Miniprotein binders against b1l550. Designs and how they scored, part 60

Target 1, 279 residues: b1l550
Amino acid sequence: MRLPEELLERARDIHSEAPSHRIKLDRVGSFGLKVPVEFKGFLLLAEADVWVSLPEGRRGVDLSRQVEAIYELSNPPKDPFSLCREAAISLLEKLNYADSSGVSIRFDAPLQDGESLKYYGVEISSIASDEIINKIRVEILGMTACPCTAELIRAYKSSEIAATHTQRSLGILEVSTKAEHPDPDKLASIIERAMSSPLRTYTKRPDEGGLVIRSLSNARLAEDVVREMIHLFLEEFGHLPEDTHILAAVRSMESVHMHDIYAERSFSLDEIRKEISSH

## First folded at step 22 (miniprotein)

Design hb12
Fold by ESMFold2, fold request of step 23:
Structure hb12 (fold): chain B 279 residues (1-279), chain A 89 residues (1-89)
Amino acid sequence: as target 1 above (279 residues)
Amino acid sequence: SEFTVEAEINGVRIRIEVTINGREIRIVVTIEKDGRRIRFMYVIVDPEKLSKYLEEIERIIKLFGVDPEEVKRLIEEVRRMIEEILERL
């Protein structure tokens, strides 16, 4: 049933009233929306959140306008990065009383893996106010091989045994910048290249052997992986604005322990360049 | 090299600042409507992405409820100027 639109003339507008407690809110929105996106020819169903700030003098947000803003832009389905940036601006324009808006979009990004596919996690956001801040977080699994154990085994058995403990490690790159979102495939590639070897969806025995040999020849501590991620990031994305912020991290699910190890470094581009140039 | 294109379309002020250093194209867009100003940028190092981002900028400007033909002409002017500079390099 659709109610008569004429009722709007005699119903009070609850949202535009002043609240009983005049307190500004930072994020008021609709969370967990399902939005179609197109990524490298794949049609994906992404999860999205949309929000705006709410001034202390306004009781509520026009929530239907928020939802409308992102769904109007998602038809036809398009690049999630463009959608994210455009929707954040659309929210701020449509909800004039807000001084900031935000959009986040989350999806599993397909990545070709031989004759099959694998996936990595992507979460992007755009926060609009006087300017736009774009954030992307990429998470992908790789393999690490411990160099400490490898050295002990080498000392014990010289060239007779090539062995160490190996484990899955989750690599993380998170970038916050005033420029457009970095390419997620490039971020995923940086993470994988920093690991001892990539993971595969499946392998035959000869391919599996090669993968293991690769990991042993590239033994790396979690700390090494983080440093390599930073090095590779600077080579690929050193062109971004100087105040771009990065988090590089690895969570290693150590096969010989009941717990994970974790290494991380956060930095801005201007900070890390000064640090590197001083050595 | 660098250039700036300015326009006012249906009361919305638009400023597009372009800086080209070798392979890098920086585009800074400022849109002002009713006293509110928003500024965003692109740092393009892959020339194949230029058209995509110019089309995105066109779509963003149109979100402000302005004449789409005037926006299209503005973006084509920016594209022409970028392409001319790139041809000299």
Scores: ipSAE 0.784, ipTM 0.930, lowest interface PAE 1.0, mean pLDDT 90
Fold by ESMFold2, fold request of step 23:
Structure hb12 (fold): chain B 279 residues (1-279), chain A 89 residues (1-89)
Amino acid sequence: as target 1 above (279 residues)
Amino acid sequence: SEFTVEAEINGVRIRIEVTINGREIRIVVTIEKDGRRIRFMYVIVDPEKLSKYLEEIERIIKLFGVDPEEVKRLIEEVRRMIEEILERL
């Protein structure tokens, strides 16, 4: 049922009133929206959150307007990074009482893996006010091999090919910057190259043997995986603004233990460069 | 090399500041409407991405309800100036 539009002439505009308690709110919005996006030729279903700030003098947010804004920009489906940045700015323009807005978009990104596909996690956000701050988090699994056990086995067996325990490790890169979002495939590549070996959707026995030999030949501590991520990140993205903030981390599901290990470093580009050059 | 292009379209002030250093193109966009000012930036190291980001900037400016043809002309002016500088490198 559609009610007569002339009711708008005599109904109170509840949202534009002052609230009984004049308290500003930081995030008021719609969460868990399903949004189609196009990523590298794939049509994907993403999950999005949209919000704005609400000043103390305004009772409510025009929630239908903010939902409409992101859906209008998502039709036809387009690049999720452009959608994220454009929607954040559109929310500020359309809801002019807000002093900030935010958009988050999450999806699983496909990667070619031989004759198949594999996927890695991507979460992006854009927060707009006087400036826009863009954030991206990438998570991808790889294989790590323990160098400590490899060295012990080498000493016992006198072999140049080390045997050791191997395990899945989750690599994480998170970047917050005033520049546009970094390419997630480049972030995923950095993480995989820092590991002992990539993981595959499936392998035949000769290819599986090669993966294991690669991991044994490239054994790395979790700490050194993080260090390698940072090195490779600086090589690829050192051009970003100096106040760009990065978190590099790995969570390793150690096959010989009941628990995981975790290593992490956060830094700005300015800070890490000073650290490296001071040694 | 660096340059700035300014325009006012339908009461919206737009400033596009471009800095080119080697193959790095830094673009800072400032949009002002009704006393509110929004600033955002791109740092382009792959020249194949230039067109994509200029098209995004055009779409963002249009969100402010301005004449699309004037926005298109503004963006084409910026593109021509960038491409001329890049050809000299």
Scores: ipSAE 0.785, ipTM 0.929, lowest interface PAE 1.0, mean pLDDT 90
Fold by OpenDDE base, look of step 22:
Structure hb12 (fold): chain B 279 residues (1-279), chain A 89 residues (1-89)
Amino acid sequence: as target 1 above (279 residues)
Amino acid sequence: SEFTVEAEINGVRIRIEVTINGREIRIVVTIEKDGRRIRFMYVIVDPEKLSKYLEEIERIIKLFGVDPEEVKRLIEEVRRMIEEILERL
């Protein structure tokens, strides 16, 4: 049932009224939208959040206009990065009472794995005010092999390749920059290369054996993985602005313990360059 | 090498600042409308992506309700200037 349009002439605009309490809000918007995006030839249904700030003198945000803004830009479907940036800017332009806006888009990114697909998690955001800040978080699972146990077994059995316990590890790279969002496939690759071995969707026995042997031959602590991620990141993305902020982290789901091992480093490009140059 | 292109279209002031260092192209776009300023940046290290981001900048500027043909001309000017610099390197 649709109400008569004539009612709009008689109804007051609730959103434009002064609030009972004159307090600015940082974020008001629609969360959990579904938007189509194009990513590497795949049409994906992503989750999106859109918001703007609300000045103290305005009771509510025009939520319909927010939703309209992102969907207008989503047809035809485009890459989620451009969508994110364009939508954040569009929100500020369309909702001129706001001094800031934001868009977040989440999806599982397909990654080719031989004849199959694997995936990594992506969350991108753009926050617009006087300047635009772009953020990307990439999460991908890999495998780590413990070097400590390997060393003990090597000492005990005098084996060239020592057995050790292996586990799944979640690698995380989060980048906040005034530049465009870094390439998510490159970020995922950095994480995988920093681990003992990647995971595979399917393996034939020879491939599985090779994967395990590679892992055992490249045993790494969670700390090693984080340091390697940082190193590889600097090689690939050292061109980003110096005030770019990075979080590199690993959560290792230890196979011999009931708990996980976690390691992280947060840094700016300027900070980490100074640190490395001092050694 | 660096250059700046400025335009005012339908009351919207647009500034595009380009810095080229080797194969790195840094583009800073500033849009001013009704007393508000928005600034955003690209750092392009793959020249093949230049067209993609120029097209994005064009779309973004159009969000401000400016004449699309004038925006197109502005972006083509920026493209031309970048390409001329890159050809000399």
Scores: ipSAE 0.836, ipTM 0.943, lowest interface PAE 0.6, mean pLDDT 93
Fold by ESMFold2, last read:
Structure hb12 (fold): chain B 279 residues (1-279), chain A 89 residues (1-89)
Amino acid sequence: as target 1 above (279 residues)
Amino acid sequence: SEFTVEAEINGVRIRIEVTINGREIRIVVTIEKDGRRIRFMYVIVDPEKLSKYLEEIERIIKLFGVDPEEVKRLIEEVRRMIEEILERL
């Protein structure tokens, strides 16, 4: 059932009224929207959140215009990064009482793995006000091999065993910048290259042997992985604005422990360059 | 090398500042409508991405309800100037 549109002439505009309590709100929005996106030729169903700020003098947000902003731009499906940036700006244009807007989009990104596929986690956001801040978080699993145990086994008196414990480790890179979102595949590649070895969807026995040998020849502490991620990030993305903020982290599911190991470093490009140049 | 292109289309002021330093193309876009200013940027190091981001900038400017043909001409002017500078190298 559809009510007559002429009722709009008679009804109060509740949203534009002053509220009983004049308190500004930082985020008022629609969360958990399903949005089609196109990533590297794949059509994916992403989850999106949209919001705007609400000034103290305005009672409510025009929520239908909010949702309209992102859905208009998502048909036909397009690149999630362009969608995110464009939708954030569209929200400010459509909801002129807001001082800021935000959009976040989450999806699993497919990644070629030899003749097969694997995936990694991506969450992006764009926050618009006087300037636009773009953020991306990438999470991907890899393999690490412990160098401490490897050394103890090598030192074992009569043993020629080349062995250590290996485990899955979750690598994380999170980047906040005024420039466009970094390429998620490059971030995922940085994380994987920092590990002892990548993970594969499947392997045949000779290929599995090679994977394990690669990990043993590339034994790394969780701390080593984080440091290598930072080094590789600077090589690839050193061109970003100097106030770009990065978090590099690894959570290692240590196969010989009942608990995980975690290592993390956050920094701005300006800060890390000063740190490195002092050595 | 650097240049700036400015336009006013249907009461919306647009400024596109381009800086080219070796392989790096920096584009800063400022859009002002009804006293609100929005500023965003791209730092392009992969030349294959240039057309993609210029098209995105065109779409963003159109969100402000301005004449799409004038926006298209503005973006083509920016593209032409970038290409001319790159050919000089």
Scores: ipSAE 0.775, ipTM 0.928, lowest interface PAE 1.1, mean pLDDT 91
Fold by OpenDDE base, last read:
Structure hb12 (fold): chain B 279 residues (1-279), chain A 89 residues (1-89)
Amino acid sequence: as target 1 above (279 residues)
Amino acid sequence: SEFTVEAEINGVRIRIEVTINGREIRIVVTIEKDGRRIRFMYVIVDPEKLSKYLEEIERIIKLFGVDPEEVKRLIEEVRRMIEEILERL
């Protein structure tokens, strides 16, 4: 049942009224929207959050306009990065009482693995005010082999390739920049290359053996993984603005413990360049 | 090499600043409407992505209710100027 539109003439605009308490809100919006996006030839259903700030003198946000803004830009489906940036700007333009807007989009990115698919997690956001800040978080699983246990076993039993415990490790790169979102596939590649080996969805026997041997021959601490991610990031993305902020992290799901090993470094491009040049 | 293109379309002031250093193309866009300013940036190191981001900039400018043909001409001018510089390198 739809109410008669004539009622709108008689009804108060609740959203435009003064609030009982004159307090600015940082974010008001719709969370958990589903929007179609196109990524590397795949049509994906992504989750999206949209919001704007609310001034102290306004009771509520016109939420319908927020939802319309992102869906107008989602048809036809486009890449999620362009959608994120365009939608953030559109929100700020359409909701003129707001001094800031934001969009967040989450999806699993497909990654070709031979004849199969693997994936990595992507969360992006764009926050618009006088400037736009773009943020991307990429998470992908890899494999690590422990060099400490390997060294102990090598010392005990002389072998060319020492056995060691291996585990899945979650690598994380989070980048906040005034530039466009960094390429997610490149970020995922950096994480995988920083680990002992990548994971495979499907392996044939020779491939599985090779994967394990590679991991054992490239044993890395969680600390090594983070440092390698930073090194590779600087090589690939050193062109980003100097005030670009990065979080590099790894969570190793250690197979000999019930707990995980975690390592991280937060830095700006300017900061880390100065650190490296001082050594 | 650097250049700036400025236009006013339907009361919206648009500034596009382009800096080309080797293989890096930096584009800074500033849009001013009704006393509000928004600035955003692209840093392009893959020439194949230039067209994609120029098209995005075009779509973004159109969000401000400006004449689409004038915006198209503006972006075409920017494209031409970038291509002319790249051909000389």
Scores: ipSAE 0.839, ipTM 0.945, lowest interface PAE 0.6, mean pLDDT 93

Design hb12
Fold by ESMFold2, last read:
Structure hb12 (fold): chain B 279 residues (1-279), chain A 89 residues (1-89)
Amino acid sequence: as target 1 above (279 residues)
Amino acid sequence: SEFTVEAEINGVRIRIEVTINGREIRIVVTIEKDGRRIRFMYVIVDPEKLSKYLEEIERIIKLFGVDPEEVKRLIEEVRRMIEEILERL
């Protein structure tokens, strides 16, 4: 049933009234929306959150306008990064009482794995006010091989045996910048290259053996992986604004332990350059 | 090399500042409407992305309810100036 439009003339506009308690709210929005996006020729169903700030003098947010803003821009489906940035600005323009807006979009990104396909996790956001801050988080699994156990076994067997434990490790890069979102495939590549070897969807026996041998030849501590991520990140994205903030982390699901190991470093580009230059 | 293009379209003020340093193209866009200012930027190191981001900037400016033909002309002017600078390099 659709109610008569004439009621709008008689009914109070509850949202535009002053609230009983004049308190500014930072995020008022719609969370868990499903939005179609196009990524590298794939049509994906992403999850999105949208919000705006609410000034102390306004009782409520026009939630239908904010949902409308992102869906208007998502039809037809388009690049999720463009959608994220454009929707954040659209929200701020459409809901002119807000002093800030935000959009986040989450999806699994497909990635070629030889003749097959694998994926990695992507979460992006854009926060708009008088400036726009764009954030991207990429998570991808790889393989690490322990160098400590490898060295112990080498010493035991006089270097004729190369063995150590290998395990899945989750690599994380999170970038917050005033520039456009970094390319997620490049971030994923940085993470995989920092590890002992990439994980594959499947391998045949000869390829599987080669993968394990490669990982042994490139054995790395979780700490080594984080440092290598930072090194590779600076080579690829050192051009970003100096106040760009990065978090590099690894959670390693150590195959010989009942628990995981975790290593992390956060920094701004300005900060890390000063640190490196001091040596 | 650097340049700035300014326009006012339907009461919306637009400023596009471009800096080209070797292969890096930095674009800073400032849009002002009704006393509110928003500023955003791109740091383009892949020349194949230039057209994509210029089209995105065009779409963003159009969100402010301005004449789309004037916005198109503004973006074409920016593109032409970028291409001229890149041709000299």
Scores: ipSAE 0.780, ipTM 0.929, lowest interface PAE 1.0, mean pLDDT 90
Fold by OpenDDE base, last read:
Structure hb12 (fold): chain B 279 residues (1-279), chain A 89 residues (1-89)
Amino acid sequence: as target 1 above (279 residues)
Amino acid sequence: SEFTVEAEINGVRIRIEVTINGREIRIVVTIEKDGRRIRFMYVIVDPEKLSKYLEEIERIIKLFGVDPEEVKRLIEEVRRMIEEILERL
């Protein structure tokens, strides 16, 4: 049932009224939207959040305009990174009372693994004000082998390949930059290369054995993984603005403990370059 | 190499600042409309991505309600100037 449009002439515009309390809100929007995106030839249904700031003198946000803005840009489906940046800017332009806007998009990114498919988690955002800041978080699972247990077993039993405990580890790279979002496949590759071995969706018996042997031969602490991630990141993304902020982290789901081992480093590109040059 | 292209289209001021250092292309776009300023940046190290990001910049500028043909001409000028510099590297 659609109400007669003539009723709108008699109805107060509730959103434009003065609020009972003059307080600015940082974010008002629609969360949990589903938007189609195109990524590497795949059509994906991503989750999206859209928001704007609300000035102290306005009761509410035109939420319908926010939803329209992102869906207009989503037809036809496009790259989620371009969509994120364009939608953030569109929101700020369409809602002229807002001093800031934001878009967040979440999806599982497909990654080719031989004849099969694996994936990694992606969360991107764009926050628009006088400047635009783009953020990407990539999460991918890999495998680590413990070098400490390997050394103990090597000392106990002289074998060419020392047995050790292995576990699934979650690697995380989060990048906030004034540039465009860094390439997510490159970020995922950095994380995988920093671990003892990648995970495989499909393994034949010989391939599984080889994967484990490779992991054992490349045993790494959680600390080693984070340091390697940072090293590889600097090699690949050293061209980003110096004020770009990075979080490199790993959560190792240790197989001999009931708890996880966690390691992280937060830094700017300027900061980490100065640190490395001082040695 | 550095250059700046400026245009005013339908009361919207657009500045595109380009810096080329070897194979790295930095593009800073500033849009000013009705007393509001928006600035955003691209850092392109893969020349194959240049067209993609120029097209994105074109789409973004169009969000401000400016003449699409004038925006197209502006982006084509920027493209030409970048390509001329890259051909001399």
Scores: ipSAE 0.822, ipTM 0.939, lowest interface PAE 0.6, mean pLDDT 93
Fold by ESMFold2, look of step 22:
Structure hb12 (fold): chain B 279 residues (1-279), chain A 89 residues (1-89)
Amino acid sequence: as target 1 above (279 residues)
Amino acid sequence: SEFTVEAEINGVRIRIEVTINGREIRIVVTIEKDGRRIRFMYVIVDPEKLSKYLEEIERIIKLFGVDPEEVKRLIEEVRRMIEEILERL
């Protein structure tokens, strides 16, 4: 049942009234939206959140205008990074009482894996005010091999067997910058290259053996995986603005322990350059 | 190489600042309407993505309710100036 539109002329506009308590709100929006996006030829149904700030003198946000803004921009489906940046600006322009807006978009990104396909997690956001801050978080699983155990086994009675414990490790790169979102495939590649070996969608026995040998030949501590991620990130993305903020982290599901190991480092490009130059 | 293009379209002031160092293209866009200023940037290291981001900038400027043909001409001017500089380098 659709109500008569004539009622709009008689009803109060509750949202534009002043509130009883004049308190500014930082984020008021619609969360958990499903929006179509196009990524590398794939049509994906991504999850999105949209919001704006609400000044002390305005009682509510017209949530229909928020939802309308992102859905209008998502038809036809387009690149999620462009959608994110454009929607953040559109919200700020369309809801002119707000002094800031935000959009976040989450999806699984396909990644070619030989003749097969695998996926990694992507979450992006854009926060608009007098400037726009773009954030991307990439999470991808890889394999790590422990070098400490490998050395102990090598030394044990001059063993001919190269062995150590291997485990799945979740690599994380999170970047916050005034420039456009970094390419997620490049971030995922940095994480995988920092690991002892990538994970595969499937392997046959000869390929599986090769994967394990590669991991043993490239054994790395979780701490050194993080350091390598930072090194590779600086090589690829050192051109970003100096105040760009990065978090590099690894959560390793250690095969010989009941618990996980975690290592992380947060830094700005300015900060890390000063740190490196002091050595 | 550096250049700036400015325009005012339907009361919206637009400034596009471009810096080219080798293959790196930095584009800073400032849009001002009704006393509100919004500034954003791109740091393009893959010149094949230039057209994509210029088209995004065009779409963003159009969100401010301005004459789309004037926006298109502004973006084409910026594109031509960038391409001219890149061809000489």
Scores: ipSAE 0.782, ipTM 0.929, lowest interface PAE 1.0, mean pLDDT 90
Fold by OpenDDE base, fold request of step 23:
Structure hb12 (fold): chain B 279 residues (1-279), chain A 89 residues (1-89)
Amino acid sequence: as target 1 above (279 residues)
Amino acid sequence: SEFTVEAEINGVRIRIEVTINGREIRIVVTIEKDGRRIRFMYVIVDPEKLSKYLEEIERIIKLFGVDPEEVKRLIEEVRRMIEEILERL
């Protein structure tokens, strides 16, 4: 049932009224939207959250206008990173009573793996006020082999390739910067290169054997993985602003334990450069 | 190398500051409208991405209700100036 539009002329604008309590809200918006995006030639349905701040003197936010803003920019489907930045700015411009806005977008990014596909997780955000801050979180699975067990087995029975336990490990890079979102494929590549080996969607038996042998020959602790991620990140993204904040982490689903091994380092580019230069 | 391009289109003030260090292009955009200021930045190390981000900047400026042809001319000027500097390197 659609009500006559003329009724809007008689109805009070509830959103523009004074609230019962004059309190500013940091975020008011729509969470769990589905928006189409284009990523590397793939059309994906991403999850999106949109919000703005609400001043103390306004009862509510024009939520329909927020939804319209992001969908206008998503037709035709475009790069999710551009969409995120553009939508954050559009929200701030369209809802002029807000002093800040934000957009978050989540999707699984396809990654070519031979004739098949693997994937990594992406969560991005753009927060706009007098400046824009862009955040990206990339998560991808790899494989690690334990060097400690390998050393024990080698000491017991000498072999060219020592047996050891292997496990699936989740690598995480989170970057917050005033620059544009860092390239997600490059971030995923850094994580994979920091592992003992990448995962494969499909393997022929000889390829599977080779993958395991490679892991055994490149055994790494969770701590090694995080340090390698940081090292590779600095090589690839050292050009970002010095106030850029990074979280590098790994969660190793250790095959000999019921619990996970976790390691992380949080840092700014300025901080980590000073640390490295001091040694 | 660095340069700044400024324009006022339909009461919106736009400043684009460009710094080029070797192959790194830093672009800082400031938009001022009705007493509000918005600033955002790009750091481009792959020259192939320059066009993509210039087009994005153009789209962003258009969100402020300014004349699209004037915005196009502004971005074309910025592009030309960047390309001229890159050709000299």
Scores: ipSAE 0.833, ipTM 0.943, lowest interface PAE 0.6, mean pLDDT 93
Fold by OpenDDE base, fold request of step 23:
Structure hb12 (fold): chain B 279 residues (1-279), chain A 89 residues (1-89)
Amino acid sequence: as target 1 above (279 residues)
Amino acid sequence: SEFTVEAEINGVRIRIEVTINGREIRIVVTIEKDGRRIRFMYVIVDPEKLSKYLEEIERIIKLFGVDPEEVKRLIEEVRRMIEEILERL
C-alpha cells in the first residue's frame, strides 16, 4: 500500500527539524547495502556502506537519498573503484548540508589460477570533503616456509633440501592516498611474491610437489615477508603522492604453534624513502 | 610540462591542472559550487588508463548538474592538450 502523496504536504519534515541537542555527527548512513559491480569481466555483488556528516542544526539525514545515489551510479554495473569515488562525491552534492561523505565497498576479487579461480579480499573507501581520500585494503593468502626449522634440519641430517614446517599466511596491504585507488591485482601480486609461494586452488601431483619445493627453497620469516612487501610496493607504487600512507602486514598461521605470528609496518612514502636513504 | 584549464558552467567553476613528467600524468580537478570546493587527483603512469580516468572526471563533473555537452568539450580539450604534449616527448 502506497500512502497518498497528499500526506507529504501534511506531515512535518522530521529530518529538517532542529535536534534536541545541537551536536554535529560525523557519520550517518546506511550500512550493509548490496550493489552490483563489474570487475575484470565478472559481475559481482559487493557490500557497500554510505554515509554523510550531519550538522548540529539538523535532526536527521535523508537516508533514502543516500541509497538512491549509489544505486543510480550502479546501473549499469561499473568498476567498484569508480563507483566508490563517484558515489562519495554524489553524496555531498545531493546532501548539501553535509560537509563530508564516505563510501565503503567490500568484495572478493577473482583471480585466475589455471582453469580455476582463486580470490583475494578487497575493501575500498572514498571519503570526500574539501578533498577526496581513497583507501584500499587487499588481503590474500599465501604459503610460508620457516627458515629456522629448515636450518636446524639441514644441520642435523645434512640434506640439500631441508624439510620445514609450512603454513598459510595472510598478507595485508592497506593504502590511503589522495590519488585514485591503486590497482588491486598489483597489490595482490606484491603480497603473493613476498611469500614463500602462492596458494593454488587445484594442484596436479607434479605441480603440488613443485609448489612445496619452491616454498622450501624460498623460506621466509613473517618479518621477511613484510619487508619484501614494502620493497616491492615501493618499486611498483613509488609514483604515488608522498603523503600516501601504507600499512604492510602479515599474519602467519604457524603450523607448529597454537598462535599466529604477526608483523607489520605503517609508514608514509616520504618517511620510508628517508629511512632507506639514510642507510 | 604543465597546463591549467578553467571553465565556468552554469555557475560551477571547474579547474583542471595537468602536470606531465615523463610517463607520469598528474591531474588535479577542483570543482566549486555554491561556496563549496571539492578537489581530487589522479596519478596516471599507464597511458592506456588516461581515457578511463578522463571519462570518470567527465561523469563526476556532470554530478553537479552542469550542461553535459559543455563538460564533454572541456574534457576533450584537456585530452587534446595532454596528447599534444605526449606526442612531443
Scores: ipSAE 0.837, ipTM 0.944, lowest interface PAE 0.6, mean pLDDT 93

